# Designs tried in a protein design chat: VHH binders against q9p7j3. Part 38

Target 1, 174 residues: q9p7j3
Amino acid sequence: MILPLFPETQVHVFVYENVSNCAAIHEQLISQNPIYDYAFLDAATILYKKQVYSAIIRALEDRRDEQMKTKTIHSEVILSLSPKTEISSAFRQFSMTKKSKNIVVVKIDSKLTEEEEFERLDKLVEGNRVEFSDEELQKLIDFKVLKKNYKLDPSTLENPLASILSSIALRGYS
Key: E = the ipSAE of ESMFold2; O = the ipSAE of OpenDDE; V2 = 0.75 times the mean of E and O plus 0.25 times the DockQ between their complexes.

## First folded at step 4 (VHH)

Design h21 (framework vhh_8emy_2; at its last look DockQ between E and O 0.01; V2 from the best seeds 0.00; counts 0 for: pae E 15.9 > 2, placed apart)
Fold by OpenDDE, look of step 5:
Structure h21 (fold): chain B 174 residues (1-174), chain A 118 residues (1-118)
Amino acid sequence: as target 1 above (174 residues)
Amino acid sequence: QVQLQESGGGLVQPGSSLRLSCAASGFTFSNYWMHWVRQAPGKGPEWVSSIYTSGGSTNYATSVKGRFSISRDNPSKTLYLQMNSLRPEDSAVYYCARDWYLPSEDVRGQGTQVTVSS
């Protein structure tokens, strides 16, 4: 996948359901295993493709502008999902945990095709790949978690996408 | 110094159209995605639309999708918002913002008032 804003940067996004080895993946992430150079997101916190894309774009822009707050582009994606500026908070809110069952995996700066990247990632993730779509994401979302993460209320729930995008965009300003 | 100046607001009837403009200076305009946000009396700021740096990618709030169109001219460092089929609920002060710099007045404009009333 190529983003129009960053045509030289390949981005791949994968969704897995019923992942049985999130704990194992998490341990590898803690160990900073370079083989696991992805952004592993808890699918329970992701409602829209545009939410993920917005975070990716923001992270890429931050990198471009030399304004990254985190060490890696993938960690910056996680941070960019959060309305909070605290990195630890962002990770607690959106990152895959040992208890996660469904995940969204983001790869930035891929040198592989989508299929090649999938083959590589599929060796790491023990779960079922599903389509990266709003429809599939909606099936995996935990609305309680979503509401908490973005402080959604009855007034903003009428337009959750706008609210989420606003929160991402306004991080550190509201 | 970042400067943004909105214009084009006014009093119009429902169903009418307005085109807002935002003149930007003090930064590399083409390197930043730009936003329109609005604030109605007694309400908090509401995100309206965003346009990214290159490629023309755009996003819209559901409430304005299909009616509003955001665009930019990088050479002139100008942001636009074409507002069609205006509704009373669109009434607000509209602000041009770089990366949602609300409520900071230093990085957003003074806003332009849009009033839709019969």
Scores: ipSAE 0.000, ipTM 0.196, lowest interface PAE 13.8, mean pLDDT 90
Fold by ESMFold2-Fast, scan of step 4:
Structure h21 (fold): chain B 174 residues (1-174), chain A 118 residues (1-118)
Amino acid sequence: as target 1 above (174 residues)
Amino acid sequence: QVQLQESGGGLVQPGSSLRLSCAASGFTFSNYWMHWVRQAPGKGPEWVSSIYTSGGSTNYATSVKGRFSISRDNPSKTLYLQMNSLRPEDSAVYYCARDWYLPSEDVRGQGTQVTVSS
């Protein structure tokens, strides 16, 4: 995908359900294996495609403005999903864990086509690939996790999109 | 294998300062983000601070911002936490943690006790 504000930036987003090797992937991420240079998110925390794209745009804006707080653009995406500026808290809230079952994987600045990235990721992730769509994401979300991460009250929880997007865009100003 | 050894804790009066150290071994220290996490009796773990691999970027919990300073010395493989203007609510066991994403229980040290009381 090509973002209007960042037309030279290649973005690919993948969704996997029923992943059996999250513990192994997590160990590779901790060891900073460059083959695993992707943002690995717990799908329990993602409700909308726009939520992911908003975090990507925020991360790209921070990179453009030389304000990145993390080592890679992919870790900056994870940070950007959080309404807080605390790196460790953001990763606890949104990153894939050893116990995750469904994941969302983001690749930015890929030199590979989407199909080539799929082939690569299918070798790393032991799970079933599904479409990156609001419909598929809504099957994988955990509303208790979502409510906690974005501090949603009952009135906001009925239609959380605007609140989530505002939290991502206004991180650090509230 | 991977080891983290915290030190520098103790009993101090409110308003005092302490410098905590964490000695790392068994991995390439300069390749990892490092974190300080604390846990008070009867409470869950609370993230305190994080530092980027080169030391060029740091983050702090709102409760300690302006009072604590995290730093690292990659040649000596040591992480530091300079704690100023200590308050009773800062009393906790302080743990050093290694993680690219999240602090891991299996790479957390034994901790160092900080007690702030009169």
Scores: ipSAE 0.005, ipTM 0.182, lowest interface PAE 11.4, mean pLDDT 82
Fold by ESMFold2, look of step 5:
Structure h21 (fold): chain B 174 residues (1-174), chain A 118 residues (1-118)
Amino acid sequence: as target 1 above (174 residues)
Amino acid sequence: QVQLQESGGGLVQPGSSLRLSCAASGFTFSNYWMHWVRQAPGKGPEWVSSIYTSGGSTNYATSVKGRFSISRDNPSKTLYLQMNSLRPEDSAVYYCARDWYLPSEDVRGQGTQVTVSS
């Protein structure tokens, strides 16, 4: 898809459940294999589509403004999910690990259609693709992790989306 | 116009070494991951190696790891592949490529032939 604020940037987001080879994917990411140039997120940390899109938009804004803190746009998406500016904590909190079971995969600056990108990604991920939707994400989230990552309390539980989006948008201004 | 020009291929015996070079022009070389891809007759393209923009991170296909070494010199816009302990199965046309996508979407050179035979 194309984001209105970044009309020349094609973005694709995929969700996989029951992934059996996260350890192998993780090894490729650590080795910086360019075939794996995606943001691989642990789905246990993602509740909303807008959470992912807000992180993508923040990363693209930081790239546009020459304010990126990480080496790639995909690693910048991972950082942008975090309310904090420290890179290692953001990766620990949001990135896929060897123990992950479900993942959200983001491709920015794609030169391919969604289906073409899926065909390439499907060769890399041993799992079942599901729709990128709030309904599917809600089935995969770990609410204990979400609450900890964004410091949600009873006053924010009525509208957790707004609190999460604010944390992403205002990161670095406190 | 983006240009990539490979050189350094040739006919060699098994166990020999070769050093491939790729001269780049028409783009900001230091901003791109660079790759080596090879294609043997009757086979599809095979990714060989990649190197990060700064040269600090390298990656290799399992079939060449420990024998091949990728490097780059950003000031001279040149990519290299040092190929040691060459085997007949390394025979292929070697391409340098700018983009990490599979070859159908890559910006790559015209290739240099490497033939390993006794």
Scores: ipSAE 0.005, ipTM 0.130, lowest interface PAE 15.9, mean pLDDT 82
ESMFold2 (binder alone), look of step 5: mean pLDDT 81; pTM 0.827

Design h22 (framework vhh_8emy_2)
Fold by ESMFold2-Fast, scan of step 4:
Structure h22 (fold): chain B 174 residues (1-174), chain A 118 residues (1-118)
Amino acid sequence: as target 1 above (174 residues)
Amino acid sequence: QVQLQESGGGLVQPGSSLRLSCAASGFTFSNYWMHWVRQAPGKGPEWVSSIYTSGGSTNYATSVKGRFSISRDNPSKTLYLQMNSLRPEDSAVYYCARDYYLPSEDVRGQGTQVTVSS
């Protein structure tokens, strides 16, 4: 993925379904094992490619402006998915848990090619790779979770993309 | 092995000041961003403040900005929260937390109770 405002920043996004080792991955993330330096998101919370893209852009803007609230660019992506700047709530709402089954994985500033990152992640994640596409994400989303995280009502569920993107872009201004 | 021990809470009147401390052990304190999080009865946890590894950058929740100051002393492995102009709505258990997946039982202390009432 190439970002117009951050053309030198290498971004890769991967989707895995039916992951059996989320508890093991979670333990590695808590220990801050640098091999696991990725943003691990629960796919139940992600409906669109643009949702992930908007969070990545916001995290990169926060890094550029020296206003990151978390230690890594990857944890900042997790925070940036939330409509609020409350770190603990954002992680509970969007990050992978020990009980997650489907995950979205984001890598920023990789020195590896996309194929090399696939090979590396396939060794860390015990699940099936699927395409990072709106079609595949829509098979993994939990609309009850999405509605709660973004406080969507029935009218916004008819066009959730605009509401979600506005929530991410306007985080910290509400 | 990883431990965070908060102290400095108490019962104070509105307008008072308190300084909270968090003693860290079992990990390389200087490698982690540190946070203060609070939880009032019947409410979810609320992020209060964050401080970067060197102490060079800080952030605050809008509700406490201008009143609270976060700082750290890496040699002594201690995190601080200076709380000025305390209000009844600041009453909560205050936890210090180590970064990545907040809150988790492994990376959060037992908390220190702050009660602001007249």
Scores: ipSAE 0.000, ipTM 0.180, lowest interface PAE 11.8, mean pLDDT 82

Design h23 (framework vhh_8emy_2)
Fold by ESMFold2-Fast, scan of step 4:
Structure h23 (fold): chain B 174 residues (1-174), chain A 118 residues (1-118)
Amino acid sequence: as target 1 above (174 residues)
Amino acid sequence: QVQLQESGGGLVQPGSSLRLSCAASGFTFSNYWMHWVRQAPGKGPEWVSSIYTSGGSTNYATSVKGRFSISRDNPSKTLYLQMNSLRPEDSAVYYCARDLYLPSEDVRGQGTQVTVSS
């Protein structure tokens, strides 16, 4: 999708299923290895492409406005998925863990071509790459996790898109 | 080896003030955003405040804005939270956190307990 407010920003999103090396990736993220400068999300928390793009746009808006609360644009994407500005809560809710099996990987401001990022990630992630599409994401989501993260009641769980996007865009007190 | 040690909590009356401190070691303190996070009994962690590397930019949760002030001293590698006009709902364990990709719980210290009661 096109980011009209940020036309100069390179954005790539990758989805991997059946990842066997999440513990190793997690270790690299803790050590802040710059090779792993991506947002690594647990796919169990992501239902829609628009959910990811909304978080990216919010993070880019916060960077533009000098309002970032985390060190990197990638950690800001993770924070921006949360309905509240609670950093530790957001990371616990949305970041990949050592036990994750399916992941969504976001790269912003790539210094490499899309093909080069793809080749690099395929070396870092031991899993099967799938299309970044609502269809593929809906195979990997955990609805119990989604409901808890966004405080969805039974009436909104049937059609949660608007509630999720509103939570991301209007994070904080109303 | 990232280490964060919080101090300054205690039992105080509503309307009182407290200053919390966080001593940091094991990383280049001046290169990181720093944060205060609190957790009340039976609740999840709540972000309280953040401060940019130089101290030139600060952010606050709406519930504490105007009452709390975050600051840092990069030479001494110390983070502070000045808490004024304390309310019972401010009662929580307060943690400082380095701006990490992963949950702050991984590097968080034991925290410092703040109890506001009459």
Scores: ipSAE 0.000, ipTM 0.131, lowest interface PAE 13.6, mean pLDDT 81

Design h24 (framework vhh_8emy_2; at its last look DockQ between E and O 0.03; V2 from the best seeds 0.00; counts 0 for: pae O 13.0 > 2, placed apart)
Fold by ESMFold2, look of step 5:
Structure h24 (fold): chain B 174 residues (1-174), chain A 118 residues (1-118)
Amino acid sequence: as target 1 above (174 residues)
Amino acid sequence: QVQLQESGGGLVQPGSSLRLSCAASGFTFSNYWMHWVRQAPGKGPEWVSSIYTSGGSTNYATSVKGRFSISRDNPSKTLYLQMNSLRPEDSAVYYCARDFWLPSEDVRGQGTQVTVSS
């Protein structure tokens, strides 16, 4: 996929359900194995495609403007999902953990086609690929987690997308 | 069927102001982020500004911050870009765009030409 604002940057997003090896993947991420150079997100925290795209756009804008706070563009995506600027809290809230069951995987700066990237990723993830769509994401979300991560109260529950995207867009302004 | 129509462009001198409009139809306008993107001849598209669904949250490219102001009127399904202190570097075709996170559903109008010439 190519974003209009970043036409030279190829991005792929994959969704897996029923992943059985998150603990093994997590160990590889901690060891910074370059084969695992993706953003691995817990799908329990993602309700909309727009959440993921907004975080990708924010990360790419920060890279363009030399304002990144993390070491890699993939870690910057994880930070960009958070309404807060603290790196450790963003990773705690949005990253895949050893206990995750469903994941969203983002690859930025890919030099591979979607199918080639999928073939590589499918060797690493033991789970079932599903479509990256709002329909599939809503089956995997944990609304309790979503509400906690974005501090959604009763006044914002009618429009959770609006509150979430505002948090991503305005991070660092308050 | 989604439709966007940009207007308000023109030929102006440096330092002038222009206000661009984008009339939207065929979708629930208030549910979508709206964007202005511009493209000069021989260049790739450049993001200019975005506005959140409610209109209260805005963001701007560094090159236009402080000079341009994005707004929307959800009842009339209209997006605006107020452009002040125009520079020759702002010359481009300006497009309004709906949610470009979904390229297969990426919607853009015909564009409106802005030319700033000494």
Scores: ipSAE 0.006, ipTM 0.183, lowest interface PAE 12.4, mean pLDDT 82
Fold by OpenDDE, look of step 5:
Structure h24 (fold): chain B 174 residues (1-174), chain A 118 residues (1-118)
Amino acid sequence: as target 1 above (174 residues)
Amino acid sequence: QVQLQESGGGLVQPGSSLRLSCAASGFTFSNYWMHWVRQAPGKGPEWVSSIYTSGGSTNYATSVKGRFSISRDNPSKTLYLQMNSLRPEDSAVYYCARDFWLPSEDVRGQGTQVTVSS
């Protein structure tokens, strides 16, 4: 996948449901295993494709502008999902945990095709791949968590996407 | 030095239109998301609209969707907000803002006052 704003950067996004080895993956992430060089997101916190894209774009822009707060582009994606500036908070809010069952996996700067990347990732993730779509994401979302993460209220629930994108784009303003 | 300067505000009647402008300087305008936010007296800041770097993607607050239109001209480094069908509740100081990557990088202008009153 190529983003129009970053045509030289190949991005892949995968969604897995019923993942049985999140704990194992988490341990590898803690160990900073380079084989696990992805952004592993808890699908329970992701409602829209545009939410993920916005975070990716922001992370890429941060990198471009040499304004990254985190060490890696993938960690920056996680941070970019959050309305908060604290890295620890962002990870608590959006990163895959040992208890996660469904995940969204983002790869930035891939040198592989989507299928090749999938084959590689499929060796790491023990779960079922589903389509990266709003429809599938909506099946996996925890609205309670979503509301908490983005402080959604009745006034903003009329257009959750706008509110989420606002939170991502305007982090630090409010 | 990053600078943003809003203009185009004023006192208008309900149903009227205004077009706000924001002149940007001190940074590569075309490389950044740009935003409109507003703040009414006694209320917190409210996001209004955002536009991506290329101008191809836009987002709007629910309260203004269908009435407001954000656009940008990268060569002139200008951000616009076309406000149609204005309502009293649209009354606020409107600010142009750049991407908020870091708290210290939260850059906005002095704002322009928009007052909608019969």
Scores: ipSAE 0.000, ipTM 0.206, lowest interface PAE 13.0, mean pLDDT 90
Fold by ESMFold2-Fast, scan of step 4:
Structure h24 (fold): chain B 174 residues (1-174), chain A 118 residues (1-118)
Amino acid sequence: as target 1 above (174 residues)
Amino acid sequence: QVQLQESGGGLVQPGSSLRLSCAASGFTFSNYWMHWVRQAPGKGPEWVSSIYTSGGSTNYATSVKGRFSISRDNPSKTLYLQMNSLRPEDSAVYYCARDFWLPSEDVRGQGTQVTVSS
């Protein structure tokens, strides 16, 4: 994917359903294995492609402006999904856990092609790869989790996209 | 065993300065981003500032930018927060935190109380 404001930055997003090895992946992330340098998100928290793109753009803006709050661009994507600037709560809200079943994986600044990243991730993730599309994401979302993470009231749940994107874009402005 | 120990808080008047310290042990301090986070009574935690491993890059919340300065001394494994022009709204318990990739590994100290009042 090529972002209009960051045309030199390679971005790949992958979606896996029915993942059976989340506990093993989580252990590799704790050990800081460099092979797992990706943003591993719980798909229960992602409703739209634009939600992921907005977080990526925000993370890239923070890196460009030397305003990153976390160690890596991938952890910055996770932080950028949160409407708050609090790092620990953002990770609790959006990161993959040992109990996750479906995941969204983001890779920024890859030296590999998209197909090469697919081959690499297919070795790491024991699950079914699906298209990164709103239709596939809507099969995996947990609306209780979404409502809690973005503090959506009943009226905004009818059309949450604008509220979610606004929360991501306005993070840190208060 | 990873430990973070904050100190330097106290009761001061508006306009005063304080310097907070955080002593780290049980990990390779120079390999981690470090952060200051604060929590005021009845409010959620607020990120205040972050510093890169070498100390070469720093970030600040808009509310403290220009008044607070974060620094680190890797040989002594100590993180600092220099707070100038303190305001009543800066009153909070201040925590230092080690950067982490997963929420379950979040490391915070016990906190140090800062109270700004006349």
Scores: ipSAE 0.005, ipTM 0.146, lowest interface PAE 13.7, mean pLDDT 82
ESMFold2 (binder alone), look of step 5: mean pLDDT 81; pTM 0.831

Design h25 (framework vhh_8emy_2)
Fold by ESMFold2-Fast, scan of step 4:
Structure h25 (fold): chain B 174 residues (1-174), chain A 118 residues (1-118)
Amino acid sequence: as target 1 above (174 residues)
Amino acid sequence: QVQLQESGGGLVQPGSSLRLSCAASGFTFSNYWMHWVRQAPGKGPEWVSSIYTSGGSTNYATSVKGRFSISRDNPSKTLYLQMNSLRPEDSAVYYCAREFYLPSEDVRGQGTQVTVSS
C-alpha cells in the first residue's frame, strides 16, 4: 500500500484470526527479535481500516517532524492509536497480548513486497490470514474494549468513526 | 542493576571518523537486540541503528546508511558504532539503548557527546 502523503514509504497491513501462538510471538517481541519487527495489534481494538491508516500517518508525521515518543516506527503506530500520549497505557490498550486471538500486523519501511512479507509472517503467525477490510475487522472487534479505549458514550458508539479519527489526530493537543 | 555506559564521543572536523562504545552490565547482553539513538540540541530523539542478538542482522536510519556501522562483542558485553564521513548534522548526544517491547522497561545510558564542527 502507498499512502498519498508518504508515497515513498512502503506500508503493509495483515489481519490474522484464530491465532494460537500469541504467547510465543509476545516472547519474541519482548526479546526484540528483529524477525518480529512489526506492530502487532490486538484486533479487538480495531474497527476500521481508516483507524489503522490514521495511526500510521500520525506516526510517520511524528517521525518526519522528529517528534517520535517511542524508539521504533512500529511502536509509534501503537502509541498513535491512543487518544493520550501515555506510552504504557497505549501499549496496554492496543498491543497484542499473550491472550490475544485475532491480530492486526503493520509493517512500515519493508524491503520486501507484500507477498514476500506474507510468506514471512505466515511462518511466524499460527492463524488464518483474512482480508484487511472493514467487513473482516468488524467481525473481530470487541465493542467493550473499543468503548473503553476511546471513551465512547452510547450515542457516539452508534457511529464511532469520526470520534476515533479525531482522537487519533488530536492526540496530545488541547 | 541494569546499566549502559557510552564512551568515545568528542569534537571532530567534517569528514572525520569516530567509534562509540557502550559497556553493558546487569543483564544477559547476548539475549537482547541493541540500539543506538541520538538527540541533537532542540530536536527529538532519532533512532540511528539496531543490531540483532548474534550480530547477524543490522538496520540503519536512511540518514546514516553507508556511513555508520553497528557491531557487538557479546563476550565483552560491548556495543559499538563506527561513524565514518561525519557531517555537521551528525552532531548530537549518542545513547546506547536496550529497547524492550514495553517502553517502561527500556534502558538507556547517560550518552556521549559528538560534535562535528569546522
Scores: ipSAE 0.000, ipTM 0.157, lowest interface PAE 13.2, mean pLDDT 82

Design h26 (framework vhh_8emy_2)
Fold by ESMFold2-Fast, scan of step 4:
Structure h26 (fold): chain B 174 residues (1-174), chain A 118 residues (1-118)
Amino acid sequence: as target 1 above (174 residues)
Amino acid sequence: QVQLQESGGGLVQPGSSLRLSCAASGFTFSNYWMHWVRQAPGKGPEWVSSIYTSGGSTNYATSVKGRFSISRDNPSKTLYLQMNSLRPEDSAVYYCARDFYLPSEDYRGQGTQVTVSS
């Protein structure tokens, strides 16, 4: 996908359900293995494609402006999903854990095609690939987690998209 | 070059209706979510409403639900906000926003002033 403000930035997003090796992946992330340089998100926290793209755009803007708060563009995507600029909280809220079952994987600045990244990720992730679509994401979301992460009231929870996007864009304005 | 031009504000009595318009140019309007944001004097911006690219999904701030209706006309590249049962607390400058999730602030047009007063 090509973003209007970042036309030279290659972006790929993948969704896996029923992943059995999240503990092994998590260990590789802690060890900073460069093979695992992706944003590994818990799918329980992602409701819409637009939510992921908004976080990617925010991370790319922070990189452009030399205002990144984390080590890599991928960790910046994880931070950018959070309504607050607290790194540890953002990772607890959105990042894959040893207990995750379904994950969303983001790759920025890939030198590979989407299909080549699929071949690579198939070696790393033991799960079923599904389409990156709002329909598939809605099967994997945990509304309790979503509500807690974005502080949604019951009335906004039934149509939460704008509140989520506002939270990503207007961090610090509460 | 993105341009957003708001219009339709004015001075009205409580309980009245107004329809705001936003004329967009310089981008493919039908590919973007559109939003209404308002700002009262001395206050920060408050998100009011959002509409998906096709108009198939809308969302509203709890303070305006049931009173305001957002819509869009993609062929004419125009965003609308129908405001019914206006209250003094709705008084603000209303802004049309394309990508308010981007921190660059180029989403703010001129704004249109709405004053609800008896």
Scores: ipSAE 0.000, ipTM 0.120, lowest interface PAE 16.3, mean pLDDT 80

Design h27 (framework vhh_8emy_2)
Fold by ESMFold2-Fast, scan of step 4:
Structure h27 (fold): chain B 174 residues (1-174), chain A 118 residues (1-118)
Amino acid sequence: as target 1 above (174 residues)
Amino acid sequence: QVQLQESGGGLVQPGSSLRLSCAASGFTFSNYWMHWVRQAPGKGPEWVSSIYTSGGSTNYATSVKGRFSISRDNPSKTLYLQMNSLRPEDSAVYYCARDFYLPSEDLRGQGTQVTVSS
């Protein structure tokens, strides 16, 4: 996949439903196993492709400008999904947990080809890969989680896209 | 430098069992998932099995599930693959890997040949 503002940057986004090994994956993430160098997101928090793209673009902008607040570009993507600049809060809100059932996985700057990266990740995740599309994401979202994470009020609930994208772009607002 | 040395392959009859071993050095073995990958003549690499760092979680390719068992011994830095009910289609060079893909030799061993024929 090619991003309009970063055409030189290789980006892959994977969506898995009905994942049975989230607890095992979570343990690998806390042990900092380098083969798990991806952004593992809970699909319950992601409603739109643009939401993920906006977080990726923000993370890449912060890396370009030497303003990253976390150790890796993948952790920066997780942070960038949050309207706050608090790392621990962002991870609790958006990252995969042992209880997750559906996940979104982001890989940036892979040393492998797209096919090799897909083959690699498919072997780590015990679930069904689905298309990275708004239609598929809409099936996996938890609107109560989304409302809480972005502080959506009744006026924005019917069409939250603009509010979510503004929160990501303007990270730091309460 | 990562070094992986496979052993235990050979020529066996269909229905036989073999146990493959992989001795690891050059990295902290207990901190990594380990994998078995095989490659038959004229075909690309095929993932066989993976094992979590503690050995508590394992995963298998559908074609070998129920017949193969992956295990590890972290103190001796050794990975194992117990292969039961071997079939001709299991014939391949078996590689132990720190990554389940074989992009370069530094991420896999030299391999051990398994041939299943009557």
Scores: ipSAE 0.005, ipTM 0.141, lowest interface PAE 15.7, mean pLDDT 81

Design h28 (framework vhh_8emy_2)
Fold by ESMFold2-Fast, scan of step 4:
Structure h28 (fold): chain B 174 residues (1-174), chain A 118 residues (1-118)
Amino acid sequence: as target 1 above (174 residues)
Amino acid sequence: QVQLQESGGGLVQPGSSLRLSCAASGFTFSNYWMHWVRQAPGKGPEWVSSIYTSGGSTNYATSVKGRFSISRDNPSKTLYLQMNSLRPEDSAVYYCARDFYLPSFDVRGQGTQVTVSS
């Protein structure tokens, strides 16, 4: 992925469905194993490519401006998906859990190609790769989770993209 | 050929310091984040520390945090581990590893033995 505002930053996004080892991955993440230095998101929370893209841009802006609130750029992506600035809430809302079945994985600042990262991740993730596309994401979303995370009412559900992107871009300003 | 060569191990007393080095060749060192992994006799490999490609981000196992410091010199293609306040439980063969060592088939070196005893 090429980011218009950060063209020198390497970004890769991967989607896996029917993942059977989320509990094992979660243990590695809480142990802070650097081999797992990716943003592991629950696909139940992600509806659009632009949602992930916007969180990445916000995290990169916070890094550029020396305003990151978390330890790594990847944890900053997870925080940036949340409309709130509270770290623990963002992780409960968006990060992969032991119970997750489908995941979205983000890698920032990789020097590896997308195919090389897939080769690495395929060894860590026991699931099926699918395309990072709005079509595939819409098969994995949980609309009850999405509505709760972004405080969507019936009127905003008709245009959830605009509401979600505004929440990400304006996190902490309103 | 991709090669990693560790050095700097030895026999030291508890409370001593050692600096380990890892010389890399056969690949673009600056494109990979690097790790230190150790293995004590009869135990599986234990991750010790990692450093991102530019050196701007480092991570440490809880057991060594505050005592060990990882660093890299990309121009010379060398990885370092500064070990302070060494304990008997730090005794192990120390390996440098490229990228995803533990779950992956990526490269590691021959190792350097560290023994901490009286």
Scores: ipSAE 0.000, ipTM 0.133, lowest interface PAE 16.4, mean pLDDT 81

